# Designs tried in a protein design chat: VH-VL binders against q10491r548to677. Part 31

Target 1, 130 residues: q10491r548to677
Amino acid sequence: KVFKLGILIQNEKVRKDRLLSNREVGVILTSSQLMFFKNVYWISGLLDQLEDFKRSHSFSPCYFSPHLTSLSADYIIPLSDLVAYGDGSRIENELYSFSVKQKNQRTHVFSVTNVDELNDWLVKINFVST
Short names: E, the ipSAE of ESMFold2; O, the ipSAE of OpenDDE; V2, 0.75 times the mean of E and O plus 0.25 times the DockQ between their complexes.

## First folded at step 16 (VH-VL; framework fv_narsoplimab)

Design w4 (at its last look DockQ between E and O 0.83; V2 from the best seeds 0.85)
Fold by OpenDDE, look of step 17:
Structure w4 (fold): chain C 130 residues (1-130), chain A 123 residues (1-123), chain B 106 residues (1-106)
Amino acid sequence: as target 1 above (130 residues)
Amino acid sequence: QVTLKESGPVLVKPTETLTLTCTVSGFSLSNARMGVSWIRQPPGKALEWLAYIFSNDEKSYRTSLKSRLTISKDTSKNQVVLTMTNMDPVDTATYYCARTLDYDDYSPYFDYWGQGTLVTVSS
Amino acid sequence: QPVLTQPPSLSVSPGQTASITCSGEELGDRYAYWYQQKPGQSPVLVMYQDSKRPSGIPERFSGSNSGNTATLTISGTQAMDEADYYCQAWDTWTYVFGGGTKLTVL
């Protein structure tokens, strides 16, 4: 089951502990993992399908074409012991950032342009994570 | 002492699936901030990173090959497995596994390498 | 996909200084790593985070990074330093290697 899909801005940690925010990535949150895609076109297509489906079948499971299993993610993070949290930071007064963290693992930082979208990611990631 | 050793077939037919195993010692695959990468090198050519897996099962794949690659690990056996489908003669290369360190700078690197295993794709 | 560019070959006389460059946009903000590979052998890490030497690497090896270019410098080059050298960087979940530089000690 897909809980959420969308586009995030990756905040990549670079030298001198600086974050570089310049790359959009597609993201799919399932019941078992976070899937990331460098090609946002695929995610955009899925988002369009999702919107169409919501207009016609708002209370039914959404089936995507092609099947999500046919999509190959560039990067995968399992949800075990995963926590998402906002750090209250705003990048260039345009982006709202949040972190994804597992115990004793590196922290992933992402950004969105909308605070409602930020909250939705936080709620849904933490909901499905164990 | 940290060691990595690649194992698997040295000859694969075109369209078949390659399965390579990396057996590690001197460190645990459950260690935080450590993982294993697969890197290949065609004869006389440059190194090419393929995939990695970290202790928390985070995975990454080379974009151009991600549809053909699967990486997994068995911590209890100290093994990392790479599968690559639809092999082609162009995939002929020495395949290395290497310990991958992921520190705070978010820029992992490879501090220990296996001896490599030559995989030839031929009919 | 990101690309790191190295000169394909470099020749130096024994005792001279060898400078191997690695250029790419990724190196403007990210660390460079260097590997030495001798014929028939596996790569060996010789420099990490631009300028840090792993244990066992001679002090004649040094590294720097300026702008979009990382440089591996070998002072007092010896015959045993003849090898292929690869630079490496990281970019959005991927690792990128340079094309390699064949260092010949004349």
Scores: ipSAE 0.879, ipTM 0.941, lowest interface PAE 0.4, mean pLDDT 93
Fold by ESMFold2, look of step 17:
Structure w4 (fold): chain C 130 residues (1-130), chain A 123 residues (1-123), chain B 106 residues (1-106)
Amino acid sequence: as target 1 above (130 residues)
Amino acid sequence: QVTLKESGPVLVKPTETLTLTCTVSGFSLSNARMGVSWIRQPPGKALEWLAYIFSNDEKSYRTSLKSRLTISKDTSKNQVVLTMTNMDPVDTATYYCARTLDYDDYSPYFDYWGQGTLVTVSS
Amino acid sequence: QPVLTQPPSLSVSPGQTASITCSGEELGDRYAYWYQQKPGQSPVLVMYQDSKRPSGIPERFSGSNSGNTATLTISGTQAMDEADYYCQAWDTWTYVFGGGTKLTVL
């Protein structure tokens, strides 16, 4: 089961302890893991499919193609004891960042340009990871 | 003393699936911030990283090969396993496993390497 | 896509200084890592995070990163330093290796 999909800006810790806004990545939140994709064009197309469906006012089901959970991810973070956190504070260029982390492991930092999207990611990740 | 050992030499036919096992000693696969990578080197050519897995089961795959690769671990056996499907003669290389450290959220890096195992894919 | 460029070979006399360069856009923001590989052997980490030397690596090995170029420097080069040297960087969960530099000590 897919709980959310979208596009995040991946932030990377680099020299001199800077946090670089690196690139957009596609993200699928499943019941057991976050799946990350470096090619975002297909996930943008899935989001556009949903928007087109809503504009059509059809009562027919909206089907995503391809089957989302069979995709090969570039990076995988398991949800077991994973915590997502952030305060919704704006960073440079209208970016809102949050972190995901398991105890004593790497902190992953991501950004979005919309605070409502940030809060939705936080809520859904923390809900599924409990 | 930290050691890693790949499975013995492998002869593989095209289209077959390669399974490699890395047996580790001198550290636990449950240690935080520690993982194992698989890296290959075709004869006379540069190193190419394939995948890693960390103690919390975080995984990364080389993008060009991700549909062919699966990495997993069995902490109780001190083993990390890589499978690579649909082997081709261009995949002929020495395959290494290496301990991968991530103490400070910068690039994880390879501090100890196994001796490597030659995998030959013959057409 | 970004690449890390190393000279394919370098020759030095014993006791002299070898400087092996690694250039790429990734190195402007990111750390360089260096591995030594002797013939028939697996790689060995000799430098991490630009300039940090692992335990067991002689003090004559040093490293730097300025601009888009990282440099591994071996002072007082010895015959045992003859090897291939690979630089490496990391970007978005993946690795980029240089093509390697064959260091010959004559």
Scores: ipSAE 0.832, ipTM 0.921, lowest interface PAE 0.5, mean pLDDT 88
ESMFold2, look of step 16: ipSAE 0.831; ipTM 0.923
ESMFold2 (binder alone), look of step 16: mean pLDDT 88; pTM 0.909
OpenDDE, look of step 16: ipSAE 0.865; ipTM 0.936
ESMFold2 (binder alone), look of step 17: mean pLDDT 88; pTM 0.911

## First folded at step 17 (VH-VL; framework fv_narsoplimab)

Design x1 (at its last look DockQ between E and O 0.86; V2 from the best seeds 0.83)
Fold by ESMFold2, look of step 17:
Structure x1 (fold): chain C 130 residues (1-130), chain A 123 residues (1-123), chain B 106 residues (1-106)
Amino acid sequence: as target 1 above (130 residues)
Amino acid sequence: QVTLKESGPVLVKPTETLTLTCTVSGFSLSNARMGVSWIRQPPGKALEWLAYIFSNDEKSYRTSLKSRLTISKDTSKNQVVLTMTNMDPVDTATYYCARTLDEDDYSPYFDYWGQGTLVTVSS
Amino acid sequence: QPVLTQPPSLSVSPGQTASITCSGEELGDRYAYWYQQKPGQSPVLVMYQDSKRPSGIPERFSGSNSGNTATLTISGTQAMDEADYYCQAWDSWTYVFGGGTKLTVL
């Protein structure tokens, strides 16, 4: 099951404790994990189809045909005890950031260009990860 | 004493699936911010990272090989397993596993390496 | 894929300073890591986060990173330092190694 699909800007902690706005990544939120894709071109058309569903702020699973969860991800974060959080503040270049973290593990930071999209990611990740 | 040891077939036929096991000791695969990477080195060539898995089951795969790779772990056996499908003679290399440390969310790095195992792919 | 460029070889006399460079766009913002590999052996970590030396690595090893170029420096080079040296960077969950530099001490 797919609960949300989108494009995030990945932020990476680099030298001098700086947070680099690195690249766009495709993201699929499933019932058990976040799946990340460095090549985003295949997602763009599917995002147009999903646009109305994403505006619902619903936790309803979204199913596609063909099955998207069979795609090979570049990176995988399991949802067990994962928490998403952020302050919703607009930052440089109209970006809003949030973090995902499991206890005592790496913090991953992402940005979006729309505060409603930010809040939708936060709500859906936290819902599915409980 | 931290050690890693690679095990698996030394000869593989083209198109077969390679399964490699890394057995670790001196640390736990459940330790936070610790993981294991697989890295290969063709004879006389540079190192090439393949995949890692961390204690929380976060996984990363080399983009060009991600459709051929699966990494998993069994914490109770102190083992990390790499599966690589559709082997080809160009995949002939020494395969290493290495402990991967995540320190303060910076780039994780490889502080201990196994001795490596040569995998030859030939018909 | 990202590329880290190293000179293929470098020769120094015993006691001289060896400076091995590693260049790539990834290093403009990111830490460099260095591994030593002697013939027939596994790599060993000799420098991490640009300039930090692991326990057990001699003080004659040092490192820096400026612009898009990292440098591993070995002062007072000894015969035992003869090896291949690989730089490495990490970019968004993935690793890139340099092509390696063969250091000869003669």
Scores: ipSAE 0.826, ipTM 0.919, lowest interface PAE 0.5, mean pLDDT 88
Fold by OpenDDE, look of step 18:
Structure x1 (fold): chain C 130 residues (1-130), chain A 123 residues (1-123), chain B 106 residues (1-106)
Amino acid sequence: as target 1 above (130 residues)
Amino acid sequence: QVTLKESGPVLVKPTETLTLTCTVSGFSLSNARMGVSWIRQPPGKALEWLAYIFSNDEKSYRTSLKSRLTISKDTSKNQVVLTMTNMDPVDTATYYCARTLDEDDYSPYFDYWGQGTLVTVSS
Amino acid sequence: QPVLTQPPSLSVSPGQTASITCSGEELGDRYAYWYQQKPGQSPVLVMYQDSKRPSGIPERFSGSNSGNTATLTISGTQAMDEADYYCQAWDSWTYVFGGGTKLTVL
């Protein structure tokens, strides 16, 4: 099951504890993992399909084309012991940042453009990882 | 003493699937901030990173090859497995597995390497 | 897609200083790592985080990073230092290697 689709801005920790806003990445949150994609175009396409589905007011499940199983992720993070949290900080005074961390593992930092999207990611990631 | 050893076929036919196994010792695949990467080197060419897997099953793939690559581990056997589908003569290379460290919340690197195994793709 | 550029080859006489450069747009922000590879052998880590030497690496090996260029310096170069040298950097969740530099000791 897919819980959320979206595009995040990846903030990479670099030398001297500085965060570098590198790139937009496509993200799929499933019941078992976070999948990341460097190519955001097909994620954008899926988002468009999702919007069309919502506008249709259909009660049936949303079926994506191509099938999500046909997509190869560039990067995968399992959900075991995963926690997502925000610290109220902003990246470049424009973006809302949040962190994703597993026990004794690297902290990943991402950014979004608005607080509603931030809260949605936090709620859904923590819900699925519970 | 940390050691890694690659095993698998040394000859693969075009379009076939390559399966390589990395057997590790001297450390556990369950250790935090520690993983294994696969890196290949065509004869007379540069090193090329392919994929890695960490102790938490975090995985990453080279973008240009991600559709052909699968990496997994068996912690109980101290083994990491790489599969690569649809092999082509251009994939002929020495394949290395290397211990991958992610310390101090900085970028990971490769501190121990296997001896490598030459895989030739030919009809 | 980041690219790390190295000179294909470098020649030095015994006792001279060898400087191998690695250039990339993001090397000003990211650490560089260096590996030595002798013919028929596996790569060996010789420098990590720009300037840190692993145990067993001679003190004549040093590293620096300035601007978009990382440099591996070998002072008092010896015949045994003849090898291919590769720089490496981290790019989000991927790794990038330079093209390698063949160091010849004349």
Scores: ipSAE 0.879, ipTM 0.943, lowest interface PAE 0.4, mean pLDDT 93
ESMFold2 (binder alone), look of step 17: mean pLDDT 89; pTM 0.912
OpenDDE, look of step 17: ipSAE 0.878; ipTM 0.941
ESMFold2, look of step 18: ipSAE 0.748; ipTM 0.879
ESMFold2 (binder alone), look of step 18: mean pLDDT 88; pTM 0.912

Design x2 (at its last read DockQ between E and O 0.75; V2 from the best seeds 0.84)
Fold by OpenDDE, last read:
Structure x2 (fold): chain C 130 residues (1-130), chain A 123 residues (1-123), chain B 106 residues (1-106)
Amino acid sequence: as target 1 above (130 residues)
Amino acid sequence: QVTLKESGPVLVKPTETLTLTCTVSGFSLSNARMGVSWIRQPPGKALEWLAYIFSNDEKSYRTSLKSRLTISKDTSKNQVVLTMTNMDPVDTATYYCARTLDEDDYSPYFDYWGQGTLVTVSS
Amino acid sequence: QPVLTQPPSLSVSPGQTASITCSGEELGDRYAYWYQQKPGQSPVLVMYQDSKRPSGIPERFSGSNSGNTATLTISGTQAMDEADYYCQAWDTWTYVFGGGTKLTVL
């Protein structure tokens, strides 16, 4: 099951105390993992399909083309023993950042453009991870 | 002492799937801030990273090959497995597994390497 | 995909200083790592985080990273230093290697 599709801005830690906000990435949240795609066009296309489907088929499951299972993720984070959180900080006074921290203390930082999207990611990631 | 050892077929036919196993010792695959990467090197060519799996099962793949690659680990067996589908003669290379460190989330590198295994793809 | 560019070859006389460069657009923001590979052998880490030497690596090996260029410097080059040298960096879920530099000690 897919819980959320979206585009995030990756805040890549490249050196001590230095984050780069230089890449948009596509993200799929499933029941078991976060899947990341460098090609955001794929995710954008899926988002469009999702919106179209919501407008026309409100009582049926959404089927994507291509099938989500046919997509190969560039990067995968399993959902076991992780937590997503935000501290209200903003990147460049524009983006809302949140962190995904795993059991081994590895932390991934992402940003979104609005607070509603931030909250949605936090709620859904933590819900599925529980 | 940290050691990694690659095992698998040394000859693969085109279109077949390659399965390589990396057996590690001297460290646990559950150790935080450690993982294992696969890197290959065609004869006389440069090193090419393929994929990695971290202690938390975090995975990454080379974009150009991600549709063909799967990486997994069995911590209890101290093994990391790489599968690569639809092999082609161009995939002929020495395949290495290497311990991958990322101690502070911004400095990943390979501190220990296996001896490598030459995989030849030929009819 | 990011690209790290190295000179394909470099020749030095014994005792001279060898400087192997590695250039990439984002290298100034990211750490460089270096590996030595002798014929028929596996790569060996010789430099991490631009300028840190692993245990067992001689002090004649040093590293720097300025602008978009990382440099591995071998002072007092010895015959045993003849090898291929690869730089490496990290870029958004991807490890990138340079094309390698064949260092010949004349």
Scores: ipSAE 0.884, ipTM 0.944, lowest interface PAE 0.4, mean pLDDT 93
Fold by ESMFold2, last read:
Structure x2 (fold): chain C 130 residues (1-130), chain A 123 residues (1-123), chain B 106 residues (1-106)
Amino acid sequence: as target 1 above (130 residues)
Amino acid sequence: QVTLKESGPVLVKPTETLTLTCTVSGFSLSNARMGVSWIRQPPGKALEWLAYIFSNDEKSYRTSLKSRLTISKDTSKNQVVLTMTNMDPVDTATYYCARTLDEDDYSPYFDYWGQGTLVTVSS
Amino acid sequence: QPVLTQPPSLSVSPGQTASITCSGEELGDRYAYWYQQKPGQSPVLVMYQDSKRPSGIPERFSGSNSGNTATLTISGTQAMDEADYYCQAWDTWTYVFGGGTKLTVL
């Protein structure tokens, strides 16, 4: 049920309409939600598991250990009617930003350092979100 | 008039699971950019935020407590439910629910609070 | 853990100005929010986004945020303003509250 996992930089709207590059967060994309984790140090072992499966660029669910979805997330964003889109005109510190938004709800902004990783997140989030 | 009301008060034994219900009126749990938070206050101490849930089911949990907390809502019953497992005497506090308002993607804030409910964890 | 530091107490005479400070690194970039809590009562929002006053809060309440310090200012302080005051900030989906300031009006 895991479609992608990785690390994103969480950006936060702060005073004076500035977008602050806040901190790295771990992210798991499931069939129904994005799960976020403030502790990112567990991720290297999981990325090794993903490489062993050789299915990271498939739209098929990856068969990780089922305990991945039982982890306690710090933040959860449901995928129902969620749209992910890029903002290619505002890049600080060589970061590539994208937003996720549901109609009339909070816009969440994230960044990565690699444009291919950006595009992979966009494609997979929008594919899983109906 | 916006109101929130916590269930209780309750006495719970150590290791038991606490379940609190917040019943809201004067607004809908489906209203965009609105949510409900749980905040607690031990006797004579400062406020401590626990979790929130928004109308779209976005959820946030206090990191130190996230393994013990579950927040959910039932929009048709105007209820938000907090479950906290493995209760301990240090969890004795007044528990508040509060409407959490998201204005223009800035920090959400607590504009209306319930009266609070005392949760006592004994032996 | 992020920390918001408030003085534990402040005393003023009726009619004078009370200035309650809240300091923390998070406030350099982030808005401060303030809550008033009278004994035995629930908190009440008295200031949001540094300096915005909610409807029903007297005009004698004002707020500012500069140099990692937010300040709640009450001019013409009245006996009814005796309360605990908590500042609050938000960072990465979670909240931090200050320890509270007990305001006494002599």
Scores: ipSAE 0.850, ipTM 0.937, lowest interface PAE 0.4, mean pLDDT 89
ESMFold2, look of step 17: ipSAE 0.839; ipTM 0.929
ESMFold2 (binder alone), look of step 17: mean pLDDT 89; pTM 0.915
OpenDDE, look of step 17: ipSAE 0.877; ipTM 0.940
ESMFold2, look of step 18: ipSAE 0.835; ipTM 0.925
ESMFold2 (binder alone), look of step 18: mean pLDDT 89; pTM 0.911
OpenDDE, look of step 18: ipSAE 0.879; ipTM 0.943
ESMFold2, look of step 19: ipSAE 0.818; ipTM 0.916
ESMFold2 (binder alone), look of step 19: mean pLDDT 88; pTM 0.908
OpenDDE, look of step 19: ipSAE 0.865; ipTM 0.936
ESMFold2, fold request of step 20: ipSAE 0.835, 0.848, 0.842; ipTM 0.926, 0.937, 0.931
ESMFold2 (binder alone), fold request of step 20: mean pLDDT 89, 89, 88; pTM 0.914, 0.911, 0.907
OpenDDE, fold request of step 20: ipSAE 0.882, 0.880, 0.875; ipTM 0.942, 0.942, 0.941
ESMFold2, last read: ipSAE 0.826, 0.761; ipTM 0.922, 0.886
ESMFold2 (binder alone), last read: mean pLDDT 89, 89, 89; pTM 0.910, 0.913, 0.909
OpenDDE, last read: ipSAE 0.882, 0.877; ipTM 0.943, 0.942

Design x3 (at its last look DockQ between E and O 0.81; V2 from the best seeds 0.84)
Fold by OpenDDE, look of step 17:
Structure x3 (fold): chain C 130 residues (1-130), chain A 123 residues (1-123), chain B 106 residues (1-106)
Amino acid sequence: as target 1 above (130 residues)
Amino acid sequence: QVTLKESGPVLVKPTETLTLTCTVSGFSLSNARMGVSWIRQPPGKALEWLAYIFSNDEKSYRTSLKSRLTISKDTSKNQVVLTMTNMDPVDTATYYCARTLDEDDSSPYFDYWGQGTLVTVSS
Amino acid sequence: QPVLTQPPSLSVSPGQTASITCSGEELGDRYAYWYQQKPGQSPVLVMYQDSKRPSGIPERFSGSNSGNTATLTISGTQAMDEADYYCQAWDTWTYVFGGGTKLTVL
C-alpha cells in the first residue's frame, strides 16, 4: 500500500554541519519503506494519476500505471524504528524542513514548500513507522 | 582485522543474471554507520560505484543501473549479495566489495576493499 | 552520472613532488577521498576527508581541497608510489570517482 506520494527537497549535510538545499526528489511512502527517485517527472506523473483517481474513486485503492512493483528506486530507507520530526527551521526563509532518523543511523533532512505538506509527511511517516 | 572477500561466477553469459557475494570479517554488518558497497572496474578503466547497503538496510543504486541491480545482506552470515540482471559484455569487469563508513560530518567512503573478482560476460 | 575530472597521467622523478588534482562541483562543499591502486591490486584508501591520512599511509602523502578542486600531494615521491590514483566524492546518494591518474615515477 502507498500512503503518500510527493516531491521533497533533499537537504544534504556538507562540511561544518551546513545543509545544502539542492535536489528535488520523488518520494513514495509505502507500508514498509521510503522510496526515493531522482526522476521527479516520474513521480509527478504518479501524482497526477492519484489526483485523477481521488476525483473518481475516493474510497477505493489506487492503481498506478506502471505498477508500483515495476519502479526502481534510487534510494530506499526501511521504516523500522524510523522517526520523522520537524526541526522548526526555515531554509532560505521559504522552505520548511524536517528530519528522518533511524536509531543510530544518519539523519536525513528534507524540505517542503508549505507547513501543511510538512505536517502531512510527519503524520504519515510516523504512522506507518509505528 | 577487517577483510572482505568477493565470490561468485567468473563467467556469465549475456542476458543472464550475475550474483555476487561479499563475505566480511573483522566487523559486523549490524554495526551502526557501517555498510558495504559494490564497485566495479572494467579492464584498464576507472572505478565505478554500483550500490551500497548499510546496517539498517538503507540501500542506494547507481541510477543508470538501478533497474538491473539488487543489493541485500544477511547479517547472520556476514554476507552482502549483489544481483545484476541482463548481463552484457560491457559489464565485464573486476567487481569489488568495500566496507563503507557513514560518518556524521562526512559522506560515506571506502576504507577496506576486497581483492576483487573478475567477471567476464561472454557467449 | 557526474564525473570528477583528473589528469589522465603525471610523471615525476624520484624525490620530486607530485600533485594530482581532482575537479568537480561536488567538491565545492564536500570532502574528497583518494585511493591508490597498483597494478593487479585492489584500491587502497590513502586520504579521507580531504586531508586525513589513514593509519599506515606515509606522511609524504597529503591532501587539500580548495574551491572545486581537491589535490593529492606526494612529496619526495618514491618508486613505490607509482600507481593509479582515484579521487572520490558523493552527490545525493551517488558516489563518484574520478577518471584516475596514472602516476609514473621516472
Scores: ipSAE 0.876, ipTM 0.940, lowest interface PAE 0.4, mean pLDDT 93
Fold by ESMFold2, look of step 17:
Formats: C-alpha cells, structure tokens, sequence
Structure x3 (fold): chain C 130 residues (1-130), chain A 123 residues (1-123), chain B 106 residues (1-106)
C-alpha cells in the first residue's frame, strides 16, 4: 500500500558543511519504506493516475495499483524506527525543510514549497514508521 | 583488519542472473554508518559504481541499472549479496565489493576494497 | 549525467612532482576522492574529502579542490607510484568516477 507520493527537493550535505538544495526527487511512501526516484516526470503521471482512479472509484478507499509498489527505486530508506521531524519554519529560498533518520544513522533532509505538504509528509511518515 | 572477498560464478550465459556474494571481516554489517558497495570495471575501462547497502538497510542503485539490480545483506553471515538480471556480454567486468563509510552525512566513500572477481558473459 | 574529466596519461621522472587533475561541475560544491590502482590489483583510497590522506598513504600525496577542478599531487614521485589514478565524486545518491589517468614514472 502506498500512503503518499509526491515530489520533494533533496538537500545534500556538501563541502564546508553546507546543505545544498540540490534537485527534485520523486518519493513514494509505502507501508515498509520510502522509495526515491531521480526521474520525477513519471511520478507526475502517477499523480494523474491517482486522480483518474479517484474519479472511477468514488466509493472505495484510494489505493494505487499493486504494480506501483514493484517500481524500481534509485534509493530506499526503510521505515523501521525512522523518525521524521521539522518545525515548519521556512529556511532558505522559500523552502520548508524536514529530516528523516534512524538512531545513529545518516540524516536525510528534504524540502517542499508548501507548509501543509510538509506537515502531511511528517504525519504520514511517522504514522507508518511506528 | 578489514577485509572483503567477492565470490560467485566466473562464467555466465547471456540473459542469466548473476549472483555475487561479498563476505566481510574486521567489521560488522550492523555497525552504524557503514555499508558495502559493488563497483565493476570492464577490462581496460574505468570504474563504475553499481549499488550500496548500509547497516540500516538503506540502499542506493545506479539509475541506468536499477531495474536489473537487487542488493541485500545477511548480518549474521557477514555477507552482502548483489543480483544482476539479464546479463549481456557488455556486463563482462571485474566486480569489486568495497566498504562504504558515511562519516558525516556527506558523500559516503570506499576505504577498503576486495580483490575483485572477473565475471565473463559468454557470447 | 555528470562527468569527471581526467587527462588519460601523465609522465614524470623520479623525484619530480606529478599533478593529476579532475574537472567537473560537481566538484564546485562536492568533495573529490582519489583511488590508486596498480596493474592486476584492486583500487586503494589515497585521498578523501579533497585533501585528507588515509593512514598508510605517504605524505608526498596531497590533494586540493578549487574552481571545479580537483588535483592529486605527488611530490618526489617514485617508481612505485606508477599506477592508474581515478577521481570520484557523489551526486544525489550516485557516484561518478573519472576516466582515470595512467601515471608513468620513467
């Protein structure tokens, strides 16, 4: 099951301890993992499929096709003991940042341009990671 | 002493799936901020990174090959496994595994390499 | 698709300084890493995070990164330094290697 999908700006820690607002990535939140895709244009097509699906199944819970969870990701972060956090503050370039990490592991930082979308990611990641 | 050793078939037919195993020693696959990468080198050519897996099961795959690659680990056996489907003669290369360190949330890097194993895909 | 450009070969005499360059837009913001590979052997990390030398690598190896160009410098070059040298950078979960530079010590 897919709990959320969208496009995030991936922030990369680079030289001089700077956090670079690097590039857009596609993200799918499943029951067990975050899946990341460097090609974002097909993820927009999945969002279109979601809208088409909602129109055709107005009385059912919204789920993506089971085949979507078999997609080949570029990067995978498992959800076990993963925590998402951020305060909704605008940081740089009109962006709202949040972080995800497991204890003693790498911190991943992402940004969105909409604070409501940020909060939705935080809530959903923390919900499915428990 | 940190060591990594690759094992698997040396000859593979086109379309077959390659399975390579990296056996590690001198560190645990459970150690935080440590992982293993697979890197290949075709004869006479440059290095090409394929995938990594970290202790928490984070994974990264080379974009052009991600549909053909699966990386996994068995911490109790000190092993990391790479599978690569639909092998083709252009995939003939020496395959290395390397310890990958995530020192400070920036670029992870390869500090110890295995001796490599040559995989030939017959034509 | 990022690329890192290295000269394919470089020749120096023993005792001279070898400077191997690696150029790419990625290196403006990102660290460079360097690996030495002798014939029939596995790569060995010789420089990380631009200028840090791993334990066991001679002090004659040094590194820098400025203006989209990283440089591995070997002062007092010895015959044992003859090898292929690869630079490497990272960009959004993915690695890029340079094409390699064959260093010949005559």
Amino acid sequence: as target 1 above (130 residues)
Amino acid sequence: QVTLKESGPVLVKPTETLTLTCTVSGFSLSNARMGVSWIRQPPGKALEWLAYIFSNDEKSYRTSLKSRLTISKDTSKNQVVLTMTNMDPVDTATYYCARTLDEDDSSPYFDYWGQGTLVTVSS
Amino acid sequence: QPVLTQPPSLSVSPGQTASITCSGEELGDRYAYWYQQKPGQSPVLVMYQDSKRPSGIPERFSGSNSGNTATLTISGTQAMDEADYYCQAWDTWTYVFGGGTKLTVL
Scores: ipSAE 0.823, ipTM 0.917, lowest interface PAE 0.5, mean pLDDT 88
ESMFold2 (binder alone), look of step 17: mean pLDDT 89; pTM 0.914

